# Ledger of designs, part 14: VH-VL binders against p53630

Target 1, 237 residues: p53630
Amino acid sequence: MNSKSQQQEQQPIVFVTGTDTDVGKTFVSTLLVHKWKAAYWKPVQTGIESDQGDSETLKNFKIAASTWQPPIFTPTYALQKPLSPLQAMEYEPNVDIRLLDFVVPEEWSAENPLVVEGAGGVCVPITRKLEITTDLIKHLIETSGHPVYVVVVARSGLGTLNHTLLTWNHLCDNGLRSHLFGVILNGEPNEGNVQALKKFGVNIMAQVAQCTTAHDQDMELHELPSVESLMTQQDVE
Below, E stands for the ipSAE of ESMFold2; O stands for the ipSAE of OpenDDE; V2 stands for 0.75 times the mean of E and O plus 0.25 times the DockQ between their complexes.

## First folded at step 5 (VH-VL; framework fv_guselkumab)

Design b5 (at its last look DockQ between E and O 0.61; V2 from the best seeds 0.00; counts 0 for: pae E 2.4 > 2)
Fold by OpenDDE, look of step 5:
Structure b5 (fold): chain C 237 residues (1-237), chain A 120 residues (1-120), chain B 111 residues (1-111)
Amino acid sequence: as target 1 above (237 residues)
Amino acid sequence: EVQLVQSGAEVKKPGESLKISCKGSGYSFTNYWIGWVRQMPGKGLEWMGIIYPGDDDTRYSPSFQGQVTISADKSISTAYLQWSSLKASDTAMYYCARLGKYDDWLFDYWGQGTLVTVSS
Amino acid sequence: QSVLTQPPSVSGAPGQRVTISCTGSSSNIGAGYDVHWYQQLPGTAPKLLIYGNSNRPSGVPDRFSGSKSGTSASLAITGLQSEDEADYYCQSYDSSLSGSVFGGGTKLTVL
């Protein structure tokens, strides 16, 4: 007896990036992981000297409506300082992050989607060669053998228009337009910003908020689009 | 083949403690939720709680929170439901059931049930 | 009393079609949470009959079907047979209770 499973020929890898650090990428990743019954991987974790890490945060984040137990894969790199990967490496001379080191975890059965959480925003440097998050996304597209898509997490409030559009346009200008699922706005609902972003051709996937009751979280989870619907939309474009 | 085998019928007096068991086989016990459902005589099904043996995450129905304790021993693939002090109103059939992996809150396999009778 | 409301009983003759309704609210079925159905034969444990609103597990005949619309779900049985006489329960998740909820159950009698 097999319950509902996402049995597709090729399950997607969905890269979750943001307009900045602390915009709620981990929170949104958690919601997506539970919504899509996905596995989770954060390739680069910084700040382990003072923080439990986003993987642990996701693991400990309970959603009452969800009985999914997400497979969580170990970061390829874990650095001590709560800085960008490049800066954190200054304190660890023996660590040299290279794009080639980022290989999709073998433990991923590819029976379910893989949510990949990036560090910071799209222009965050992650290697000593000044390669950025965008380069990591491209690397996964080229090497994983799976469809790769991108979700942008942004704040919902004041200032988000500029940051979101800069991030969106950056990804588009780097040839990733066809890989963009959309933007998830995190914070108090702001319909004005939603409409403004849509006028610029930005696909708004959802509006969510971190400081919600369990009930509200359950509702937000349910309102998120399915990965299948998003993939279908990409095929039509 | 997935199977849940429950312990035998119990006859108890009010005030006594009781622990009944549910042993899973035919699947990875630590990778699935297992829950308990009460059915009072001639009544419907009532969800009591669930436990994930992999990390002992436990969730209770508000109606049963503090009334019972759900636990698991993953070394022998067994889940437990226990009372510290039984009441006559605890007389019922108790079922354990596994939750499906990909469908939220789906009870896909059920034990045969344990009849608990509490009377003076 | 039950969060999900079912008729206490339904009946039909062999070969007929019967329907069992399951009425919820905006906090469960109406919120979009999946509905599952279980069959309980007399003196036996419940058995999964329908999952995810309309899916049949292996071994369940195609004469059993499930559907969901709005705040309600429905179980339909076509070609009613004597062995179908049982209690049927719908089940879902309720966000207001943060847990699983069952219907009150429906006793199906085959005449």
Scores: ipSAE 0.876, ipTM 0.937, lowest interface PAE 0.6, mean pLDDT 95
Fold by ESMFold2, look of step 5:
Structure b5 (fold): chain C 237 residues (1-237), chain A 120 residues (1-120), chain B 111 residues (1-111)
Amino acid sequence: as target 1 above (237 residues)
Amino acid sequence: EVQLVQSGAEVKKPGESLKISCKGSGYSFTNYWIGWVRQMPGKGLEWMGIIYPGDDDTRYSPSFQGQVTISADKSISTAYLQWSSLKASDTAMYYCARLGKYDDWLFDYWGQGTLVTVSS
Amino acid sequence: QSVLTQPPSVSGAPGQRVTISCTGSSSNIGAGYDVHWYQQLPGTAPKLLIYGNSNRPSGVPDRFSGSKSGTSASLAITGLQSEDEADYYCQSYDSSLSGSVFGGGTKLTVL
């Protein structure tokens, strides 16, 4: 018997995190959702007093090559202030975020993958007990009943070696190495940074650049790996 | 059973307006793209555009942008194709077709067609 | 002028095998986009025949098959029957046009 048969019948959850805020997590999540015909869930959304939110941004992002209309699930928590979830709760004292509240949406048919987009980076505090995004990932691993993988979104240019290595090593040090699909670099291509990260053992799974033309968006979508190929690669390791 | 039922044949003169319809049934109308395809007499199929009735996202073939209007009324599960001023070259069979949910740009169910004849 | 090139016609006797080619370019089939096939019987609307390059919807006989390689796709019909007399269209997405393109169509005649 081989281990791939059962995991291939269970559709994966793929958690998209980043090296920082504003590195392109929602853009990358949008590409992955369309490439994989996946559903989307942003468990914690902040800043709704002035921003439509990442779920609406993903819904409205047009990709000409794709006619997939992803199921988009309501955030478990939506907070007003554009702060970390922990800090935003200071302005909404009736809200007390608990990790146990993050249950995979029942509406997810599990016929296709689920892309879950995190808030900020891996150490962003979520609960009053100072649990962070990494703890949310572990919670989903422990409670969802599905295979869970992680994609890290990083900028392609200035500063990325430090931020990407810190994020990557943090996840590995927290026992998540076997869950890491890899890093997606977002921005102007920088081969020097790519090669440097590879020397440190970071898996660069794709390079993308946010662009305005349908042709370029179609090309970015085509070049992304399938979720099946990424799962197969993890099973060998 | 998924069905797309189109309005009947039309005979028009150049310069007249026209709006033809496509009513979907047997599925969640707002959760699937609907497209329009032209077939000129003795010719092949040409994609004109698509609309997602759930939010009215509309995409046009470059050849038809500005030439026709695609719209939908989700309250009655109906998509429309309309011209403000017909020309003789608009004489064709017009099909509506639903796009499949999972396969990109897959026209999985087709209407019976609406023949539009434009002549003086 | 169609973006996907098909032969204008193909003929075969009952029981024979015929193939219909569909040749595209790097902006459509060559970019890895799926190919779908439609059958249009005389006087009727097109009907889905093959989707996602090689998948057969419910109700389509297994003597119809599709394949894709490089910039081209192919529809094969084995055990040809008189009911197969129709026009056949391939279709794919084209990134240069940001939309769907159809082949010019192939008229199949059953002798």
Scores: ipSAE 0.533, ipTM 0.812, lowest interface PAE 2.4, mean pLDDT 91
ESMFold2 (binder alone), look of step 5: mean pLDDT 93; pTM 0.948

Design b6 (at its last look DockQ between E and O 0.53; V2 from the best seeds 0.00; counts 0 for: pae E 2.7 > 2)
Fold by OpenDDE, look of step 5:
Structure b6 (fold): chain C 237 residues (1-237), chain A 120 residues (1-120), chain B 111 residues (1-111)
Amino acid sequence: as target 1 above (237 residues)
Amino acid sequence: EVQLVQSGAEVKKPGESLKISCKGSGYSFTSYWIGWVRQMPGKGLEWMGIIYPGDSDTRYSPSFQGQVTISADKSISTAYLQWSSLKASDTAMYYCARLGKYDDWLFDYWGQGTLVTVSS
Amino acid sequence: QSVLTQPPSVSGAPGQRVTISCTGSSSNIGAGYDVHWYQQLPGTAPKLLIYGNSNRPSGVPDRFSGSKSGTSASLAITGLQSEDEADYYCQSYDSSLSGSVFGGGTKLTVL
């Protein structure tokens, strides 16, 4: 019998959020899931009338270098309209999303990390009470019993400085500084933006791109930090 | 105990079809990749392909793409390697092997091998 | 023509230390992909010897060790024994081929 690589006794939950919609959260989540041999859960899925859903996208995304078969858990809520959860619920009067409804899937054995993908950015409203993604993160911190960390996905190019810093500072101001793993920049490499963000105290985890060849993706996957290294860094800070 | 048991030796003629088998036991068959590795007489190991019995996702080595077909029957925990038309050059030992769950591309358990001899 | 290069043969006397090298490139070992080692005794199927560069599965003696650096990996055997006479294969993943690759194999002879 082969032993799994050395991991902490209690596996983490890593919440993947973004600076906006369509920044590549699903793509980055996929990379992290395969890098960390993690399970995947998107608590709220919208736009199912026109989209297969991010869970299916992740499931179908093949990485040649990876033989990991990720456990994928069903969204707690799936809404029809491709809108924010709050707006989508306007078209579904019988749906009332509540933070208390978000419970870590029982199917998660906690043998591996759990990657949780959020909807949109940190200020996206999720409930009719105008609770936002940040509140969902806090809820998981309070109720899951596991270490919870946050990864921010941002675009790499022009305009990302403002959005990334606003998102980063928002999370810090909401008491989540010690939970932040860092930022993954998605797009054409931009060293200038990387250096600028670092000067503001933002931890840049990696630069990735969706438009790379399979070969480049395989190599890129290997450049991502291990979850263990990230956790160790948090303990030192 | 994890075991992979392969079908017996085969003696065939060129042009004949062949399907050999590998039965897994002692683990969840649908939760692990299973691969095939060729070893020509007196030569080294060559990866041919892998299949995930859970959903039949299959990956081939470029060298073996279109040359063989890999399949699985999860109901009886069996993987297959088949040829539509054998060549003399297909003479070799063929091993099935399970891939480890957490280590990418790790062949952690091996079958005993199936010797395939193709001659006129 | 193997993607990973091994010496075709190595030899040693009982009790000695021998090393088997596995040389790759920037698309496999150098890219950071793990190296695994297999032992194939004469007339038998390969057996996992080392996984993840340096890990020993249960039942493998500690006199077997693996290491990786740069674009190369190495298998070391200390306290060589007669039963160690076998073929040894390194294995990894190659991104340029999008698949698993084996070394050419090394025949170890115990003198």
Scores: ipSAE 0.853, ipTM 0.927, lowest interface PAE 0.6, mean pLDDT 94
Fold by ESMFold2, look of step 5:
Structure b6 (fold): chain C 237 residues (1-237), chain A 120 residues (1-120), chain B 111 residues (1-111)
Amino acid sequence: as target 1 above (237 residues)
Amino acid sequence: EVQLVQSGAEVKKPGESLKISCKGSGYSFTSYWIGWVRQMPGKGLEWMGIIYPGDSDTRYSPSFQGQVTISADKSISTAYLQWSSLKASDTAMYYCARLGKYDDWLFDYWGQGTLVTVSS
Amino acid sequence: QSVLTQPPSVSGAPGQRVTISCTGSSSNIGAGYDVHWYQQLPGTAPKLLIYGNSNRPSGVPDRFSGSKSGTSASLAITGLQSEDEADYYCQSYDSSLSGSVFGGGTKLTVL
């Protein structure tokens, strides 16, 4: 077909970032990968001296309702110390991370969406030029040749209003509002926080919690929106 | 092109062990789940379990948990179903089947079946 | 009994239309999980017939069709032919069992 609205058009890249470290980006990425039948890429992995990394965590986190086995691409950079990429390079002086090195993996067939998981939050420094995660997102927008969208993962409870608003507003102030799918809240449900964030104009696209049973995981997967639905929402905004 | 070839029929006595096989060819064996399905004489299909040979992730139907062992040897593209002690009630046709990549829980290709007969 | 309920048998004359029902619950079909259908000809292994509720794999005639509504699914066979005489199984994922469930099977007889 000759239309960008056709199902055969370019598949999106969805960048998963967070309000902080340990807010559940990998868990949410796993849910999205299974919901969307997507591939997965963690461009910068740190802390490999003591951790197998987020790619392995996602690989090993199976969801019973989903038999999808995602293509998982090797990080462009993998650094030893559990620090920001900038700081970790102090312990590996032969590594010099450059934004131009972050090329969408050529192994990605582009027949499915690509979920890209960021390191830490939106202001985490990546390069010695003090380029941050937001700059990586912009780089992918400028260079990938695919539509790029952003999902923000935030905890559902204490402190989330401040952290989520700071992150959301930072992205909007950087010209990324039209790329934002929304926020996924992770943790014990808190309707008060949800309503407060909505009053500030934050789009809450889903609420999830790390589940102890396959049944609950299946229900959370069911509740997530399709990537097509989210792209339609952005087209009308 | 895609083929699942199972080991031949077995006649066993109660208490004996048994390991039957399912060899996959014509596709990347480590990239697809393989499942086992039982069909008792004159009865319907019952899912027993699945294994992902790439990492050996194995899931069992509650009805078969602890009753059988599902395994795979990815070096020879072969999945296995094993009993440590057969019972007469294990007499059945056993199929292996591959799950497709995109549609969840879709058994897209099936082996020819292995008839297991357990009697004194 | 089977988690997915199918009639034990259905019959029809050549050229007619038959339907085979598959009734589930809120933990499987009612939760929105896809229904797949398999044909088992006498003495043979099952073969994929319909997947994802209504999709036909290559080589399956378009006189076979599937649909899903609520907690139930249906397989329709039009233009019935003698070679359609077989057992037919529906299958879905069930969240309470964290795995696959099959219907009890339906024997189709062509009169």
Scores: ipSAE 0.474, ipTM 0.780, lowest interface PAE 2.7, mean pLDDT 91
ESMFold2 (binder alone), look of step 5: mean pLDDT 94; pTM 0.954

## First folded at step 6 (VH-VL; framework fv_guselkumab)

Design m01 (also named f3; at its last look DockQ between E and O 0.46; V2 from the best seeds 0.00; counts 0 for: pae E 5.2 > 2)
Fold by ESMFold2, look of step 9:
Structure m01 (fold): chain C 237 residues (1-237), chain A 120 residues (1-120), chain B 111 residues (1-111)
Amino acid sequence: as target 1 above (237 residues)
Amino acid sequence: EVQLVQSGAEVKKPGESLKISCKGSGYSFTRYWIGWVRQMPGKGLEWMGIIYPGDDDTRYSPSFQGQVTISADKSISTAYLQWSSLKASDTAMYYCARLGKYDDWLFDYWGQGTLVTVSS
Amino acid sequence: QSVLTQPPSVSGAPGQRVTISCTGSSSNIGAGYDVHWYQQLPGTAPKLLIYGNSNRPSGVPDRFSGSKSGTSASLAITGLQSEDEADYYCQSYDSSLSGSVFGGGTKLTVL
């Protein structure tokens, strides 16, 4: 049985974005949800004509050290075609996505963090007004009433210096530096890339890789930082 | 009200097979892990294994791997523990228990137990 | 020889305080995994007593409390009553076994 805990600090929303589609956002979101005992929300899901979606993927992923079953909230929008939300709306002309419609689910108790997974990368267009994932992040900052932070998922190898720096600099240039927890690199460890990114001032939160054994999954969870330590890091500068 | 109701006591001979059951009610059976715990006469609790009835993901304690089979029939909300060939050392009380949804490896509700006696 | 070590027995007079220790290792409690406690009254199934190191489920009196430090956990019972006479088990996850481990159990006798 669960009891409500009374915490002085307000529980955060952590937005998981990436340098691109298929960099491992759902895998990383799953690890963070289990590490932090967080709820999960994918605000806009595309490609449902051929895919059950990222919420179902997260629901079915199990980690040996964690038998906890996260609250998983219904997407605000679910579109048929496996395209950006803007492009997918061309095939569903009666759907008109507006940023105002993205309201934090009322079912979220706020006793634990909320992990929000974005679609694609930070510049992916969402609305017909050409508002992008970055605008959705800003919308949640402005309207949710909770602290909002950002995690960037990137591949650990091929091409990551360019893609990660572009994403990182874009977020900083949009006034989001104080909201950035950092980058999680997904894939085989690459010390050269890690050191290069650090020289540019990129905060590398963790390195992870998908794995098949229960023991290796436990190790990935163990290596992730607590949300409390990340919030402390941002507060005290 | 969450309830786990186990099948009745069993008296068996060595070498016989046995399948005991645990029926869950008052909750979504496929959304919770269910586990089996052995208690030998006068001894403590031993975790045997768990199953997630939603997809049949099954995990065994190393001490019980290959010794028992854990299964579930989600159409009737029932988990099973079975032996293909019982030994006298299998004489024990067997409990099923549900794992909590929000706390890791928490056995939050327990069945009443099934006493299995194996004697020559 | 359980992975989590508990004293086999403890005793106390009515109204007194007792503690039951649960000692683990770096692969379980020492790795930061939560400790849960169960009470087994004579002739009955185990029942959840304390979860997540220190939380009480609804209906458990506040004279039961739990704590964790380092590689060990402790269950404290204040204001002992005759109905507290039972076996008590601690439990945690163990990463080397990729599964649950129980303590050997502690029989509490109320004098």
Scores: ipSAE 0.063, ipTM 0.621, lowest interface PAE 5.2, mean pLDDT 88
Fold by OpenDDE, look of step 9:
Structure m01 (fold): chain C 237 residues (1-237), chain A 120 residues (1-120), chain B 111 residues (1-111)
Amino acid sequence: as target 1 above (237 residues)
Amino acid sequence: EVQLVQSGAEVKKPGESLKISCKGSGYSFTRYWIGWVRQMPGKGLEWMGIIYPGDDDTRYSPSFQGQVTISADKSISTAYLQWSSLKASDTAMYYCARLGKYDDWLFDYWGQGTLVTVSS
Amino acid sequence: QSVLTQPPSVSGAPGQRVTISCTGSSSNIGAGYDVHWYQQLPGTAPKLLIYGNSNRPSGVPDRFSGSKSGTSASLAITGLQSEDEADYYCQSYDSSLSGSVFGGGTKLTVL
């Protein structure tokens, strides 16, 4: 049986970032992983002293419409304190995160897309050299040998315009425009913000809500675009 | 080759307990869902539930929730369907089926079926 | 009653084209969930015939084809043969039930 996902010669890596922490990156990553039948990798996890980690959250998030069992790869770094990676490292002097340490997991067979979840927003420092999430994205583009794309998760409500546009423009200004799939807005639907962002040239992929019924989650999953459609759109632009 | 082999036909009385089995071979048993489907005599197919043997995640149809128990023993690549107390209305053919990996809710391989007859 | 509606029976002569419909709703086929088809020969277990609306597994002749539109799906059989006499079931996912749903089945008779 030829799986629909196996038709592409080279599967993409999709980096999921956000405008901030707690914008719903893990939730959106979960939806994308199930929609695309993808593997999941969070390179840097912080706060393991107080929570189970996003990998476990994703693993335990059940979607009734999906029978996909996602491969989940271990974080390259797992830090104790619920802080930014840079700050968390202050409590672990023997840990020195370097961009070169981030290698795509060997266990990834590349038969399916890889969803990579970032920590915090695009400007979050992840190394002692003050390298940020954007630098990690660039590193993966340069070293993975796979097409790399970016999804930005943002809140849907008040205040999101500024944060989203700053994030979007930051990525564009850093040479990642051709790698941007779009923005997924998480929260109560806000058509006004959607239209406003579109006027600025931001591609809105979807609107989702984390606090929904199982039924709503199933519907949201179905409404997400296929990874193939997104890749095709990038080729035309 | 992927194969699902089910246990033999059962003849039981109302009130008796029963556990039927489905053994998978030719694939990684712990990496695929396996489900049970009921077919009453002369009737259509009814989904009962599914289990993922890798972590024992189990999902039931609302119609069968609490009526049956689905389990798996991954050490012998076997899934089970069991009743604590059979009813005459449980008389049916029961199929196990594997779910495909990349297509949601696709039953790609089926067992040969187990006929369960419950009569006084 | 089955969530997906199929005609109870269809018939055709050898060499003819027959079509089996599968009618769903906005919570299953209409929601965009894939439709699968199974063939059940007399006295045998169901066998996968079509998956993902229109895909044929290995070993299934090209005489069998599937399609989906709106809230309905259809199985078409061209060049009908005697061995095609069987029961056919459509299947999908229903979001309102949070589970798999089958059609009521269609008995195909080859005249």
Scores: ipSAE 0.817, ipTM 0.914, lowest interface PAE 0.7, mean pLDDT 94
Fold by ESMFold2-Fast, scan of step 6:
Structure m01 (fold): chain C 237 residues (1-237), chain A 120 residues (1-120), chain B 111 residues (1-111)
Amino acid sequence: as target 1 above (237 residues)
Amino acid sequence: EVQLVQSGAEVKKPGESLKISCKGSGYSFTRYWIGWVRQMPGKGLEWMGIIYPGDDDTRYSPSFQGQVTISADKSISTAYLQWSSLKASDTAMYYCARLGKYDDWLFDYWGQGTLVTVSS
Amino acid sequence: QSVLTQPPSVSGAPGQRVTISCTGSSSNIGAGYDVHWYQQLPGTAPKLLIYGNSNRPSGVPDRFSGSKSGTSASLAITGLQSEDEADYYCQSYDSSLSGSVFGGGTKLTVL
């Protein structure tokens, strides 16, 4: 219970999901973390037998314009197989993921936003009860005590119209429209795809290119909106 | 193009206050950390702290926490290092340096230095 | 207070090769943080010589090279010239201090 002498912080949690597992969610999460001076949390990491995971990738990623390093919180679960959490659990019988296990890290001071990165897309199964990433998002909305918003990462090129619309409509149909900040398109600019997605009612919040230099990283930070501007847009929608 | 220009030499007595400056030009001042480095006469380089002028975020070395104040005025692209009460042991050359874009914690451009002499 | 260890002095004749070592610990170089090197000519401010372990900024001759292995880094200078007489400092990030650490400096004398 909060006493009246305790500080109340109202920084948002921003959940980053994608249209698939390979659309650049970690790259975009890293840019958002540095843009917003946010903390980072990946609740479920899979594939640790073949890769050190997204938290370790973010720890090693440095944006040349900034010496600042983000708080990075430990995953609640780290699973061996590079599969969905449900499928990975079949190889680890002592692991039983429950949505109630996902409690926002106590170490998050809430002075800055928290970027939460999902495992794969919105329909990725997380638990043995067939609860999916969307259910995890709803769980955080219900239990965190903070505003929760969603960013969808999608590829800019061929196939993005179908994949982005399927993801966007799924989230809207699940009652999350008012929680959607928008879609970030990762890859070469494609104005035709941007305009088509906008005609279908999708909010394109940014376009970013994959970075190979420190200069490119700096430029991409300028393309990203502030958290305050995104929250203001949600208030008027 | 990129330049850091520091204020001139100072001669002070113990107990006096002092504020020295470092003016950046030729780059976006609010997008780079500025660090302060001390060099005692005949000794090596010693990191004191850094500031990000865009949001005034500061980090101090444990040896200098509470001994000095680092600040910046982004309207005039100037960083400051300040003492409330100087000691004879503060006699040193003080350098400001920019942390570069390529690698974090790289001091890519340095000011010419400000010599501070504290004697009674 | 963590400090990188350098030899206090090194010397060589013109045309020779010298190496300057920089030894850290598990909280800095041993943790994988990059090493940068600065040259300080007498009476002047330090100048960037090597960054990111082995990279040279524009204007630094290829006689200067850097390397890193384990908890240590090295600066190599080949074809020594009299104008190389200076103090050389290594620098890295230290996680236990959450900040920068410098080596004690190495005075290079060209005989």
Scores: ipSAE 0.000, ipTM 0.420, lowest interface PAE 14.9, mean pLDDT 85
ESMFold2 (binder alone), look of step 9: mean pLDDT 94; pTM 0.954

